# Ledger of designs, part 32: VH-VL binders against q9h9l3

Target 1, 176 residues: q9h9l3
Amino acid sequence: PRKMVAIDCEMVGTGPKGHVSSLARCSIVNYNGDVLYDEYILPPCHIVDYRTRWSGIRKQHMVNATPFKIARGQILKILTGKIVVGHAIHNDFKALQYFHPKSLTRDTSHIPPLNRKADCPENATMSLKHLTKKLLNRDIQVGKSGHSSVEDAQATMELYKLVEVEWEEHLARNPP
Key: E = the ipSAE of ESMFold2; O = the ipSAE of OpenDDE; V2 = 0.75 times the mean of E and O plus 0.25 times the DockQ between their complexes.

## First folded at step 12 (VH-VL; framework fv_nivolumab)

Design x24 (at its last look DockQ between E and O 0.77; V2 from the best seeds 0.00; counts 0 for: pae E 2.3 > 2)
Fold by ESMFold2, look of step 12:
Structure x24 (fold): chain C 176 residues (1-176), chain A 122 residues (1-122), chain B 107 residues (1-107)
Amino acid sequence: as target 1 above (176 residues)
Amino acid sequence: QVQLVESGGGVVQPGRSLRLDCKASGFTFSSYGMHWVRQAPGKGLEWVAVIRYDGRYTYYADSVKGRFTISRDNSKNTLFLQMNSLRAEDTAVYYCAKGSYRYDYHGYFDYWGQGTLVTVSS
Amino acid sequence: EIVLTQSPATLSLSPGERATLSCRASQSVSSYLAWYQQKPGQAPRLLIYDASNRATGIPARFSGSGSGTDFTLTISSLEPEDFAVYYCQQSYNWPLTFGQGTKVEIK
């Protein structure tokens, strides 16, 4: 069976008025939630807005951060050939400037059985914080100190496990 | 209950080396950044160094950079401070301090050890 | 490096009085400031984090305020156990730094 990892990223604002989202941290965990990768990443252009309240990224983290090109290579080597789980994962792939095969991608923000377990409309896009509280009875992203990409990746993997058997069967019968 | 216990302090001559240990219990040691903070006799607090939960990021105060090395062994729940080329001004009580943010290495110190005294004298 | 200057150096008050301690940063530290209490022969104890949040188990008589460069710790009514040294600490940038301390002592 194919190995599965979960990924979560934190972004900072670059470009005019800080409106471009650029990768500043990436965390990857294995099926058991063990940390495989967790690096602060220096965007190739000037950081205009650290977005610290949400990203948890401060100037201190950028001291000796891995340059984007190097980090991207490291991350893609880990992702290659694996089922990759994330929440609103297209944002993470966009920040990585990367496209993972749809057949190997799992997005916990768009899994109808998972929404149903949370008593949410099956077509709704639900936040990771909301699903984690409802389905795992666990608080993540507590307060306004910023998110932990390690914690978020771990939560994402645990959420997927709740529907893994059903959803993998669904995808096998309905290939993307 | 969170507990941090420092050891390894003592009297040493200038130019010598000393290693401090901090044994941690009551929390998931491998999830938190750890710090050393020191206090010279009759003086205030001075931050010394930090190491991230996984050991991959460190930072040092300028006063100790190049002479001190912070490290950790997550399998033994132990934090270390290797202190080389000791000077009289390194004389202080050294505290082990737990970082407040899981999976990070900045922030505040929500738990402290009792401290261990290092005296550097001729 | 960010310098934190505390004032006054010593605050002589009686039990029941209000104590107001100041911490001024040499540049903005946003809200990334903590306050600690230290009694003789003991390790410091976290009182306030992120400028205004009480740490777990800290009595309501302790409050923090401020943002940017000017911060205040207030003890609304001093109790005998509150006579100690108080330190502020910023976590805005490396190196992490403390103020020099304010001693609160019995008049």
Scores: ipSAE 0.583, ipTM 0.865, lowest interface PAE 2.3, mean pLDDT 93
Fold by OpenDDE, look of step 12:
Structure x24 (fold): chain C 176 residues (1-176), chain A 122 residues (1-122), chain B 107 residues (1-107)
Amino acid sequence: as target 1 above (176 residues)
Amino acid sequence: QVQLVESGGGVVQPGRSLRLDCKASGFTFSSYGMHWVRQAPGKGLEWVAVIRYDGRYTYYADSVKGRFTISRDNSKNTLFLQMNSLRAEDTAVYYCAKGSYRYDYHGYFDYWGQGTLVTVSS
Amino acid sequence: EIVLTQSPATLSLSPGERATLSCRASQSVSSYLAWYQQKPGQAPRLLIYDASNRATGIPARFSGSGSGTDFTLTISSLEPEDFAVYYCQQSYNWPLTFGQGTKVEIK
């Protein structure tokens, strides 16, 4: 089986009204939760909205932040050939301006068995925070300082591991 | 229980160097940013430096930049502060402080050591 | 740097009275403000974080409020053990900074 990594990204708002989501932090962990990558990233455009309450990104984090193009290259190198696990991962890929092969992508926000295990509707989109609390009895994204992408990536990986066997079998029978 | 124990303080002459250690226990040391905060006698608190959980990033107060170096050994759960070119105004109790947020180096200080006194005097 | 100014410098009160401490930031720190208590000969202790969240083990009589540039720490009814120096601290930007402190003393 292919190596598996989990990814979580934090985005800030750029553009005239701050509506463009730009990558500002990316964290990647391996199957065991070890951090493979964790960098603050400097968007190519001026940041209009740090979205700090959600992103956890503050002006201080952009000091010595890795330029987007460089970071993107580093991240893509890590992701290439891997099964990539994420939560609502399409947002991460969009921010990265990269799309991983669907067959190698695992989105914990769209895994019915995971929702079922959490006593949630199978076809509902549950938050990472909720699933983590319900299934791992762990609190993430606490406080007003925003998310920790490392913590979120670790939680995402742990959640997926709960249903890995079942889901991989399902995907084998029903390839995307 | 979270514990932070500073050591290495003492009396030193101006221009000399001193290294402080902080031994951490009771939490996953390698998952938190760590800080040094100092307090001159009878004065308020002054943030000195921070180091990220993985040791890759550090920030310093302007008052110590270029003279002090914060570092850590996660395998030993130990935080360090190398203080060079010490000045009289560096005289203070130096506290080791745990960052409040996992895998970040901003935030607050939810746990403090007892502090170690550094006296810079001729 | 972001300068935090606390007021009053000294607050003289009796046990049972309400204490109101202010912290003003030179620029907005959003809600990224903490309050600490320090007793003589002791290390500071975190009371409030993110402007209004009470830290673990902190009595309910302590509360924080405010956002932006103006923050308040309130002790609803002072206990004898509450007479100490209180510091505010911002974590919005580097360098991290503290207020100069407010001493709450017995009248």
Scores: ipSAE 0.747, ipTM 0.909, lowest interface PAE 0.8, mean pLDDT 95
ESMFold2 (binder alone), look of step 12: mean pLDDT 94; pTM 0.958

Design x25 (at its last fold request DockQ between E and O 0.87; V2 from the best seeds 0.87)
Fold by ESMFold2, fold request of step 13:
Structure x25 (fold): chain C 176 residues (1-176), chain A 122 residues (1-122), chain B 107 residues (1-107)
Amino acid sequence: as target 1 above (176 residues)
Amino acid sequence: QVQLVESGGGVVQPGRSLRLDCKASGFTFSSYGMHWVRQAPGKGLEWVAVIRYDGRYTYYADSVKGRFTISRDNSKNTLFLQMNSLRAEDTAVYYCAKGTYRYDYTGYFDYWGQGTLVTVSS
Amino acid sequence: EIVLTQSPATLSLSPGERATLSCRASQSVSSYLAWYQQKPGQAPRLLIYDASNRATGIPARFSGSGSGTDFTLTISSLEPEDFAVYYCQQSYNWPLTFGQGTKVEIK
């Protein structure tokens, strides 16, 4: 069976008024939650807004950060040929300037069986924090220090495991 | 109960080397950044170095840069400080300190060891 | 590097009195400031982080305030165990730095 990884990214604000989201951290974990990759990434453009309250990224992290082009190459080598799990994962791929094959992509923000397990409407877009608390009885993204992409990637993998058998069978019957 | 226990301190001549160890218990060592902080006798605190939870990022105070190396072995829950080319001004109690934030290396020092004394004298 | 200047150098007070300790940064550190207590012969203990949050197990008589360049540690009513040296520390920029300390001693 194909190997499966989970990814989570943190973005900072670039461009006018800091409205463009640029990659500043990427964390990748394996099926067991072990960290395969976790690097701070220097965007190619000036950082206007670190968004630290949510991103957890501070200027201290950028001092020895890996340039975007180098980091992207490292990340794509890890993702190639694997099922990639994420939460609202299109934002992560957009920040990477990359789109993984849809047949190998799993997005925990858009899995109806997962929402049903959480006793949420199938068409609701639930946050990672709420799903994790409801279904795993864990608190993530607590305090004012911002998100941990490692913690978030680990939670995303555990959430997918709850519906993995059902959803993989669904996708086999309904290829994207 | 979080514990940090430093060892390896002693008396050495200038120009010599010494390695400090810090054994950690009571928390998930591999999830937290670790620091060394020193205090010369009768003086204030001076931050020395940090290493991220996975060892991939480090930073050093200018006073030790190029002479000291921070490292860790997560399989043994142990933090290290290799101190080369020691000088009299390196004489201090060296504290091992746990960083506050999971999967990071910025922040503050929520738990400290008892310290180990390093004396550098001719 | 960011220099933290603490005042006063020594604060001589009696138990039950209010202690007010100041820490000034050479540039803004936003809210990334902590306070530590160090008793003679002991390691420092974290009191306050992020300018105003009490660390685990710290009594309510300790409070922190401030942002930017001007920070204050307040001990509302001194207890005998509070006579110690207090340090501020910034985590805004590399290298991490401490203030020189304020000694709180029995008058």
Scores: ipSAE 0.810, ipTM 0.918, lowest interface PAE 0.9, mean pLDDT 94
Fold by OpenDDE, fold request of step 13:
Structure x25 (fold): chain C 176 residues (1-176), chain A 122 residues (1-122), chain B 107 residues (1-107)
Amino acid sequence: as target 1 above (176 residues)
Amino acid sequence: QVQLVESGGGVVQPGRSLRLDCKASGFTFSSYGMHWVRQAPGKGLEWVAVIRYDGRYTYYADSVKGRFTISRDNSKNTLFLQMNSLRAEDTAVYYCAKGTYRYDYTGYFDYWGQGTLVTVSS
Amino acid sequence: EIVLTQSPATLSLSPGERATLSCRASQSVSSYLAWYQQKPGQAPRLLIYDASNRATGIPARFSGSGSGTDFTLTISSLEPEDFAVYYCQQSYNWPLTFGQGTKVEIK
């Protein structure tokens, strides 16, 4: 448990038309849901689209945001050697320009037992919001103000904990 | 029920210091940014400072930068405002205000305390 | 800083009438605008956030509209308890700023 963390990142749009997803916030929580890391991050390129409705990121957050390179270093230091839990976590790693070992990665968007527990098709990709509501009876990502990466990371960890034993056994028998 | 209760106000001379406290209840204090907003007698509202849920980020109005310090103790559900080098123009009712969004320090003030009066007078 | 200018300074109306309050920003604040109500001797109360979202417990007669630099608070039919001072506030950038207020008084 002490070697397990959950991560959630928020991205903004950069590039000529804002189509490049750049890391703008990263939150990491431990097994108990305690925040280990939570920073707003300044992309190396000009932000064209804050995507606030989804990201929750505002221009105001970027005033003293941590430069990407610095933040990346901090984040990688935390993640190294850990089992990293996330939802659709490939997006987070992509934004971080980082590859975490598959054997140490847990993606709650691809855990059939979790979907089963939520009375969803095992091979379906369910949203974090839906799973959280169904299994934790909690509302996240409410409204139009965007997501909270802290809440999302916490929810992700709590969801994983529901199937941790079963899934870890499965992975032990079927290593990725 | 969300409740914010300010205390620590009073009459002080210019140049003196004063600390305000705000006791929060009825919500997960440690998940919200908290603000101080003040109102001079018969005047409008002026934002003073904000502190993020974990205390790691703070912002201040220019009028109080270098003199005021916002802090919090999440274990006690208490927000603080240390006011140093007080000036006559700091005379105001000081309100503790809850940030609107969880784990955010931007936005608005969805709940306010009753305020505490600070009077700076020689 | 972003300056918010409210108009009119005072609005004299009777119960049952429609109140329209304006808030103009010196630069665009997108939709990051809130409205507060303050009665004498009381703390402000959040009415509207994000320009048009009604806060919890706020009656339907209160509505907000606008984006960019021009915003409006509308009280469709004034109740006796609605006579107060109203402030707009922007959260687009630091520092957070308020308008100077509009007093809605009974005619």
Scores: ipSAE 0.929, ipTM 0.958, lowest interface PAE 0.5, mean pLDDT 96
ESMFold2, look of step 12: ipSAE 0.784; ipTM 0.904
ESMFold2 (binder alone), look of step 12: mean pLDDT 94; pTM 0.960
OpenDDE, look of step 12: ipSAE 0.895; ipTM 0.948
ESMFold2, fold request of step 13: ipSAE 0.778, 0.797; ipTM 0.907, 0.914
ESMFold2 (binder alone), fold request of step 13: mean pLDDT 94, 94, 94; pTM 0.958, 0.957, 0.957
OpenDDE, fold request of step 13: ipSAE 0.926, 0.928; ipTM 0.957, 0.958

Design x26 (at its last look DockQ between E and O 0.43; V2 from the best seeds 0.68)
Fold by OpenDDE, look of step 12:
Order: C-alpha cells, then sequence, then structure tokens
Structure x26 (fold): chain C 176 residues (1-176), chain A 122 residues (1-122), chain B 107 residues (1-107)
C-alpha cells in the first residue's frame, strides 16, 4: 500500500515556436520524500523556449544533461509497478511519452477530499503551490528561478499522504 | 543560524596540493548545492566550483578545471576542495558558500564562510 | 563566459546621499543577477537576488532593478556602514561570474 512514488517534471519548449513540451527535468521521490531520481534531461529536439520562469530550466542545466531516451528508461524502471503520485500528472506522463495505469495513478489536482481539506471547491483544480501553502504551510515555487521538481514532488507526496486513507478507500469502492 | 567554517588554508609551494574543508551547520546541508568562491588579495570575487546537493554533479571554473576537485560528505555536513598542482595565481581567500536553491546547484550565495587563506609561493 | 561590467569603479559619496551602481552583462542574463556587499576583512553578503529581491535581513534602503543586460543597485540613503565594495553576480549560465566590483567610499 505504500509502494508509492511521487513524480514531478519540468518541461521546456521545442518544435515550432516552442509549443511542444519536452521533458527537461524529472524528479521522483519515495513515500518518505527521499529522492530516488533527479536529473536534468536533454530533449531530442532543439530547445526553443526554456520557459525558465516556470520550469526553472536554464541553458546551463542542459550541459551534461541526460539524453531523453536514457532518462526515460531510467524513469520508467522506477515507476513500473508503483502507485505514482503527481500533480496534474497527465502533463508529466505526456512529456515522458508514457502512460501509467490509471488504477495506479494518483493526481493531487483531482482529489476532492484534498481540496475540501484546503477549503477549496472540491471540483476545482488548485495549484500545487496553493495546496502546499494551505495544507502544509510551506512555500514552494518561490522566486524567479522557476520550480524545483524535487520540492514539488515532495510536496505532492506529502499532500497525498494527508488524504491517502480516505482516497484509497474511495478508489477501492470506485475503481477508475 | 547558518554557519560555514572553512579550514585547511595555509602556505604551500607551487605544484603542491592542499585540501580545504568547510563545515556547515544551521541548515539541511544535503538539500543544497555548495560552492567555493575565492578572492585574490586586493582583487574581486571568482567563482571556483559547485557541487550538487547529492554530490553527483560538479562544475568548475576553467581556471581550476582538472586541478581542483569539489566534493562533499553529507553525513558530516562537510564540503571539500582538493586543490592539486597549485599555482601562484591560486593564492586567495577561499570561501565556502551556500547555494540559495534547494535541490539544485545554480543560483546565488546566500551564506558565506569567513574564508581561509591559501598562499601559493616559492 | 558572461562578463559583468560594473560602473563606476569608485563612487565617492557622503552619508545620506543616494548611491546608484550599475552592472552590465555581456549577454542577457534575464533576471538572474545578484548583488553582494563586502566590507574589508569580511566575507561577502548577499543583498539582492533575482535582480530585485532583497535578501533576508537586508535593509529597505537597498533595492535592485533591471533585466536582460542592464542592472542597477540603489542605496536610497547611504548609512555609514554601507561604505564597502559591491559585486554583481549572474547565475544564468556557467561559469558563474562576478563583476569586478564598485567601491563605495566616503567623500
Amino acid sequence: as target 1 above (176 residues)
Amino acid sequence: QVQLVESGGGVVQPGRSLRLDCKASGFTFSSYGMHWVRQAPGKGLEWVAVIRYDGRKTYYADSVKGRFTISRDNSKNTLFLQMNSLRAEDTAVYYCAKGTYRYDYHGYFDYWGQGTLVTVSS
Amino acid sequence: EIVLTQSPATLSLSPGERATLSCRASQSVSSYLAWYQQKPGQAPRLLIYDASNRATGIPARFSGSGSGTDFTLTISSLEPEDFAVYYCQQSYNWPLTFGQGTKVEIK
């Protein structure tokens, strides 16, 4: 039941006009928040927009970054068979070009009990930053240097732990 | 309170080696990148090296690349700088500096040690 | 490497006066610029990060502005303890680099 990991990815813009979101960093933490994986990742295509303001990714991070194909293999090895927790996790999986089984996926952006606990509308999509501040009294994604995928993954896991019991029971009764 | 205490400085002849230590306290050492920054007497600041929080990534200034090695022991909250093939131009006060951002190695230096003087002279 | 050029080299002012220090980057560093203060015999102290964010414990008289290649550190009213050398630093790319410094001295 605690075979869980939390994942957070940062993406940069590639392709025409930088509209393609390409994986540039991936962080995975275990149930206790220990970092299992954290690497900057080199997209297969030229980076048009680092999206640094949000992603935190800078050109310097691409120096000796792990090639996407290699990183993807490493990441998938970690995720296989695990309950994967993330926030708006569909974006992460998309960037990874990977789809984790729905029954083993937990998206903290779509957990009504979590929103309720944060005094937010149950069906609203709240930001990780907001939920983390509200429920964990912790500031993440501060400054102008963008996100920290490790911190975000840790926060995501901690948020999920707040509603784990209730939500797992719900899912057991209502399998996705 | 964040504290960084450098040690290991001294006088050494050119070509010799020296190791600097930096003992950190007052923060989660294993969550931050750590840097060495040096300052030659009467000169400005020069970034030397960085090591990622987990020790798996390092970057160096070209002036020290191949000669200096930055490392860390998170269990001891200690940062190291192994300096080999020292040159006269390596003479400087060496500062241990804490990176500003958790789980990364870029950014700024929000806390500094008082520095340790390394003098390379024949 | 990204070269940071500070100006003026020396700024002579009296207490109470406004100090304006400039830092120019050889290429855009976005907003990834910091300012440090160093007094004689002391380690540098972070004043401003991300171009305009004041570090913890830094007095309000210190402010940073700018983006891209041109940055400014302003001390609205100089205190006696503000006479020191000031460095800018970019964190946009490797290697991390500092400006050559501006000395703010008492007139």
Scores: ipSAE 0.807, ipTM 0.927, lowest interface PAE 0.7, mean pLDDT 95
Fold by ESMFold2, look of step 12:
Structure x26 (fold): chain C 176 residues (1-176), chain A 122 residues (1-122), chain B 107 residues (1-107)
Amino acid sequence: as target 1 above (176 residues)
Amino acid sequence: QVQLVESGGGVVQPGRSLRLDCKASGFTFSSYGMHWVRQAPGKGLEWVAVIRYDGRKTYYADSVKGRFTISRDNSKNTLFLQMNSLRAEDTAVYYCAKGTYRYDYHGYFDYWGQGTLVTVSS
Amino acid sequence: EIVLTQSPATLSLSPGERATLSCRASQSVSSYLAWYQQKPGQAPRLLIYDASNRATGIPARFSGSGSGTDFTLTISSLEPEDFAVYYCQQSYNWPLTFGQGTKVEIK
């Protein structure tokens, strides 16, 4: 069977008034939650707003960060040929300037069986923090240090496992 | 409650080797960067090395690079320092220190062990 | 490598007095500076991180300030347990470095 990984990214503000989101950290975990990749990434554009309260990115992280082009190559090598799980994963792919095959993409923000387990409307877009608390009894993104892409990727994989059998069967019958 | 307990210190002659262990408890060891910091008798603090929460990244002070190896076993909640080619100037109390930030190895040292003394003397 | 220079080397004061300790970096460390207290025969204890944040369990009489290259630790009213050696430490870049220490002793 095809291998599965989970990805999560943290972004900083670039461009005018820091409104453009640029990749500054990427974490990838395997099915068991073991870290396969975790790097701070230097955007090709000047950082205007670190967004530290949410991103967890600090100036010290950028001093020796991996340049975007190099990091992108490393990340895409890991993702190629795999089922990639994420939460609102389109934002992660946009920051990577990459489009993964839809048939190999799983987005925990848009899985009706997962929402059903959380006693939420099937078509609602729920936050990772909310789903993780409801379904895994775990608090993530706690404190003022910002999000951890490692923690978030691990939570995302565990959430997908709750509906994996049902959802993989659904997708086999209804190819995207 | 967080606890760090160092062991493996002792008296050795120059050129010999020692391994220090640090047993951790009271926190999720595999989520934090871990450090060794040393203090020569009557002197200040010197950072020695760091290892990332997953063991995949390390940095060393220039004074020990090539001679010391930091490692960890997350299944045993244990940090290690392999010290080879020991010199008189390596004589110090060696502290195990926990990094402050979860899933990060940058930062500060919020918890320390009580230290283990290494004496390198001919 | 970033050198941290602490001053004064020794600060002789009485209980109840205000202590002001300085740490100067050889280059900017932004706000990535911590202060530690060390008593004889003990491991260091984190007091302040990120220049101004008190660590868990640290009394309000300890405060930190500064950014860039100049940092200050202030003890508003010294208590008997505060007579110790104090170290600053930067986390901006590798290798991590400490200042040489300031000894706060009873006058």
Scores: ipSAE 0.729, ipTM 0.892, lowest interface PAE 1.3, mean pLDDT 93
ESMFold2 (binder alone), look of step 12: mean pLDDT 95; pTM 0.961

Design x27 (at its last look DockQ between E and O 0.92; V2 from the best seeds 0.81)
Fold by ESMFold2, look of step 12:
Structure x27 (fold): chain C 176 residues (1-176), chain A 122 residues (1-122), chain B 107 residues (1-107)
Amino acid sequence: as target 1 above (176 residues)
Amino acid sequence: QVQLVESGGGVVQPGRSLRLDCKASGFTFSSYGMHWVRQAPGKGLEWVAVIRYDGRYKYYADSVKGRFTISRDNSKNTLFLQMNSLRAEDTAVYYCAKGSYRYDYTGYFDYWGQGTLVTVSS
Amino acid sequence: EIVLTQSPATLSLSPGERATLSCRASQSVSSYLAWYQQKPGQAPRLLIYDASNRATGIPARFSGSGSGTDFTLTISSLEPEDFAVYYCQQSYNWPLTFGQGTKVEIK
């Protein structure tokens, strides 16, 4: 069986008026929740808005951050050939300027069995915070000091494990 | 109950070395950044160094760069400060301090040890 | 390096009085400022973080306010245990720095 990792990213605002989302932190954990990668990343463009209340990124983090091109290479090397789990993972791949094979991608924001376990409509897009509280009885993203991408990636992997057998069988019958 | 206990302080001649240890308990040590903060007798607080939860990021005050090395052993819940080429102005109580944010190394110091005294004199 | 200047250096007050302590930064630190209390022979204790949030277990008589360069710690009604030295600390940029302290002493 293929190895599985979970990814979560934090973004800052670049471009005009800070509206472009650019990668500033990436965390990757293995199936057991061990941290495989956790680096602060310097965007190639000027940071206009750190978005710290949500991203947890401050200018202190950027002082010795890994340049985007180097970090991207490191991250893609880890992701290659693996099933990659994320929450609303399209945003993470967009920030990485990368698309992972759909057959190897798992998005906990769009897994009907997971919503069903949470007593939510199967077609709903549920937040990571909500699913984690309801299904794992954990509080993540607490307060206004920003999110932890390590904590969020770990929570994402634990959520996927709740439906892994059912969902992998579904995908085998219904290839993307 | 969070506990931080420093050890390794003492009297040493200028130019010599000391290593300070800080033993942590009551929290997941490997999830938090750790700091050293010092206070010369009768003086204010001076931040010395930080190390991230996994040891990957370290920063130092200019007064100690190149002479002090911060490190940690997460399997032993222990923070270290290797102090080389000690000077009289390094005389201080050295505090071990826990970073306030999980999986980060910025922020504030929500728990402190009681400190260990380092005296550098001839 | 960001310099934090605290005023007054010494504040002589009686129990029950209001204490107002000031911290001014040499450049904006946004809201990334904390306040600590230190009694003789003891380690500092975190009171306020992110300018205005009380740390766990800190009595409601302590409050913080301000942003940018000007910050205030207020103790609404001094208790005997509040006579100590107070430090501000910024976490906006490296290196982390403290103010020089304000001593609150009994009159």
Scores: ipSAE 0.653, ipTM 0.880, lowest interface PAE 1.8, mean pLDDT 93
Fold by OpenDDE, look of step 12:
Structure x27 (fold): chain C 176 residues (1-176), chain A 122 residues (1-122), chain B 107 residues (1-107)
Amino acid sequence: as target 1 above (176 residues)
Amino acid sequence: QVQLVESGGGVVQPGRSLRLDCKASGFTFSSYGMHWVRQAPGKGLEWVAVIRYDGRYKYYADSVKGRFTISRDNSKNTLFLQMNSLRAEDTAVYYCAKGSYRYDYTGYFDYWGQGTLVTVSS
Amino acid sequence: EIVLTQSPATLSLSPGERATLSCRASQSVSSYLAWYQQKPGQAPRLLIYDASNRATGIPARFSGSGSGTDFTLTISSLEPEDFAVYYCQQSYNWPLTFGQGTKVEIK
């Protein structure tokens, strides 16, 4: 079986009105929750909105942040050939301007067995916070300081592990 | 219960070096940024340095840059402050302070040690 | 660096009275402002974070308000144990900085 990693990214707003979501932090953890990568990332464009209450990103983080192009290269190197687990992972990949093979992607926001386990509608899109609380009895994204991509990536991995066997079997029978 | 216990303070002559230790317990040490904050006798608080949870990022006050080094050993739940080229103005109680946010090195100090006194005097 | 100026330097009040402490930043710190209490011979204690959030275990009589450059710590009714020095601290940018402190003393 392929190695598995979980990823979570935080984005800030760039562009004239801050509507462009630009990568500002990326965290990658392994199957055990060990941090493989955690960097603050400097977008190529001026940050208009740090979105701190959600992203957790502050101006301080950008002082020695890794330039996007460099960070992207580092991240892609880690992701290549691995099963990548994320929550609403489309947003992360979009921010990375990268698309991982669908067959090697696991999105915990779209795993019916996971929702079922959490007593949620199977086809609903539940938040990471909700699923983590329900299934792991853990509080993440607490307070007004914003998210921790490390914490979120760890939670994502742990959630997936709950349904890994069932879901991998399903995917084997129904390859994307 | 969160506990931070500083040690290593004492009297030292100018130009000498001193290392402070801070032993942490009661929380996942390896998940938090840690800070040093000092207070000269009868004076206010001065932030000294921060180190990220994994030790990869450090920031210092200008007053100590080039002379002080913050470090940590997560396996021992210990924070360090290596102070070189000490000056009289470095005389202070040095507090170890826990960063308020997991996997972040910004924010506030939600827990403090009782401090250790460093006296730099001829 | 961002300079925080606290006022007044000393506040003399009696138990039961309302205390209002001010902290002004040289530039906007948004809501990234904390308040600490320090009693003689003790380490500081976090009271308020993010301008208006009370830290765990802090009595309801303590409240923080403000944003941008002007912040206020209010003690609605002073208890004997509240006579101490209070510091504001910004976490908006490096370096982290404190105000010079306000001493709340018994009248």
Scores: ipSAE 0.901, ipTM 0.950, lowest interface PAE 0.6, mean pLDDT 96
ESMFold2 (binder alone), look of step 12: mean pLDDT 94; pTM 0.959

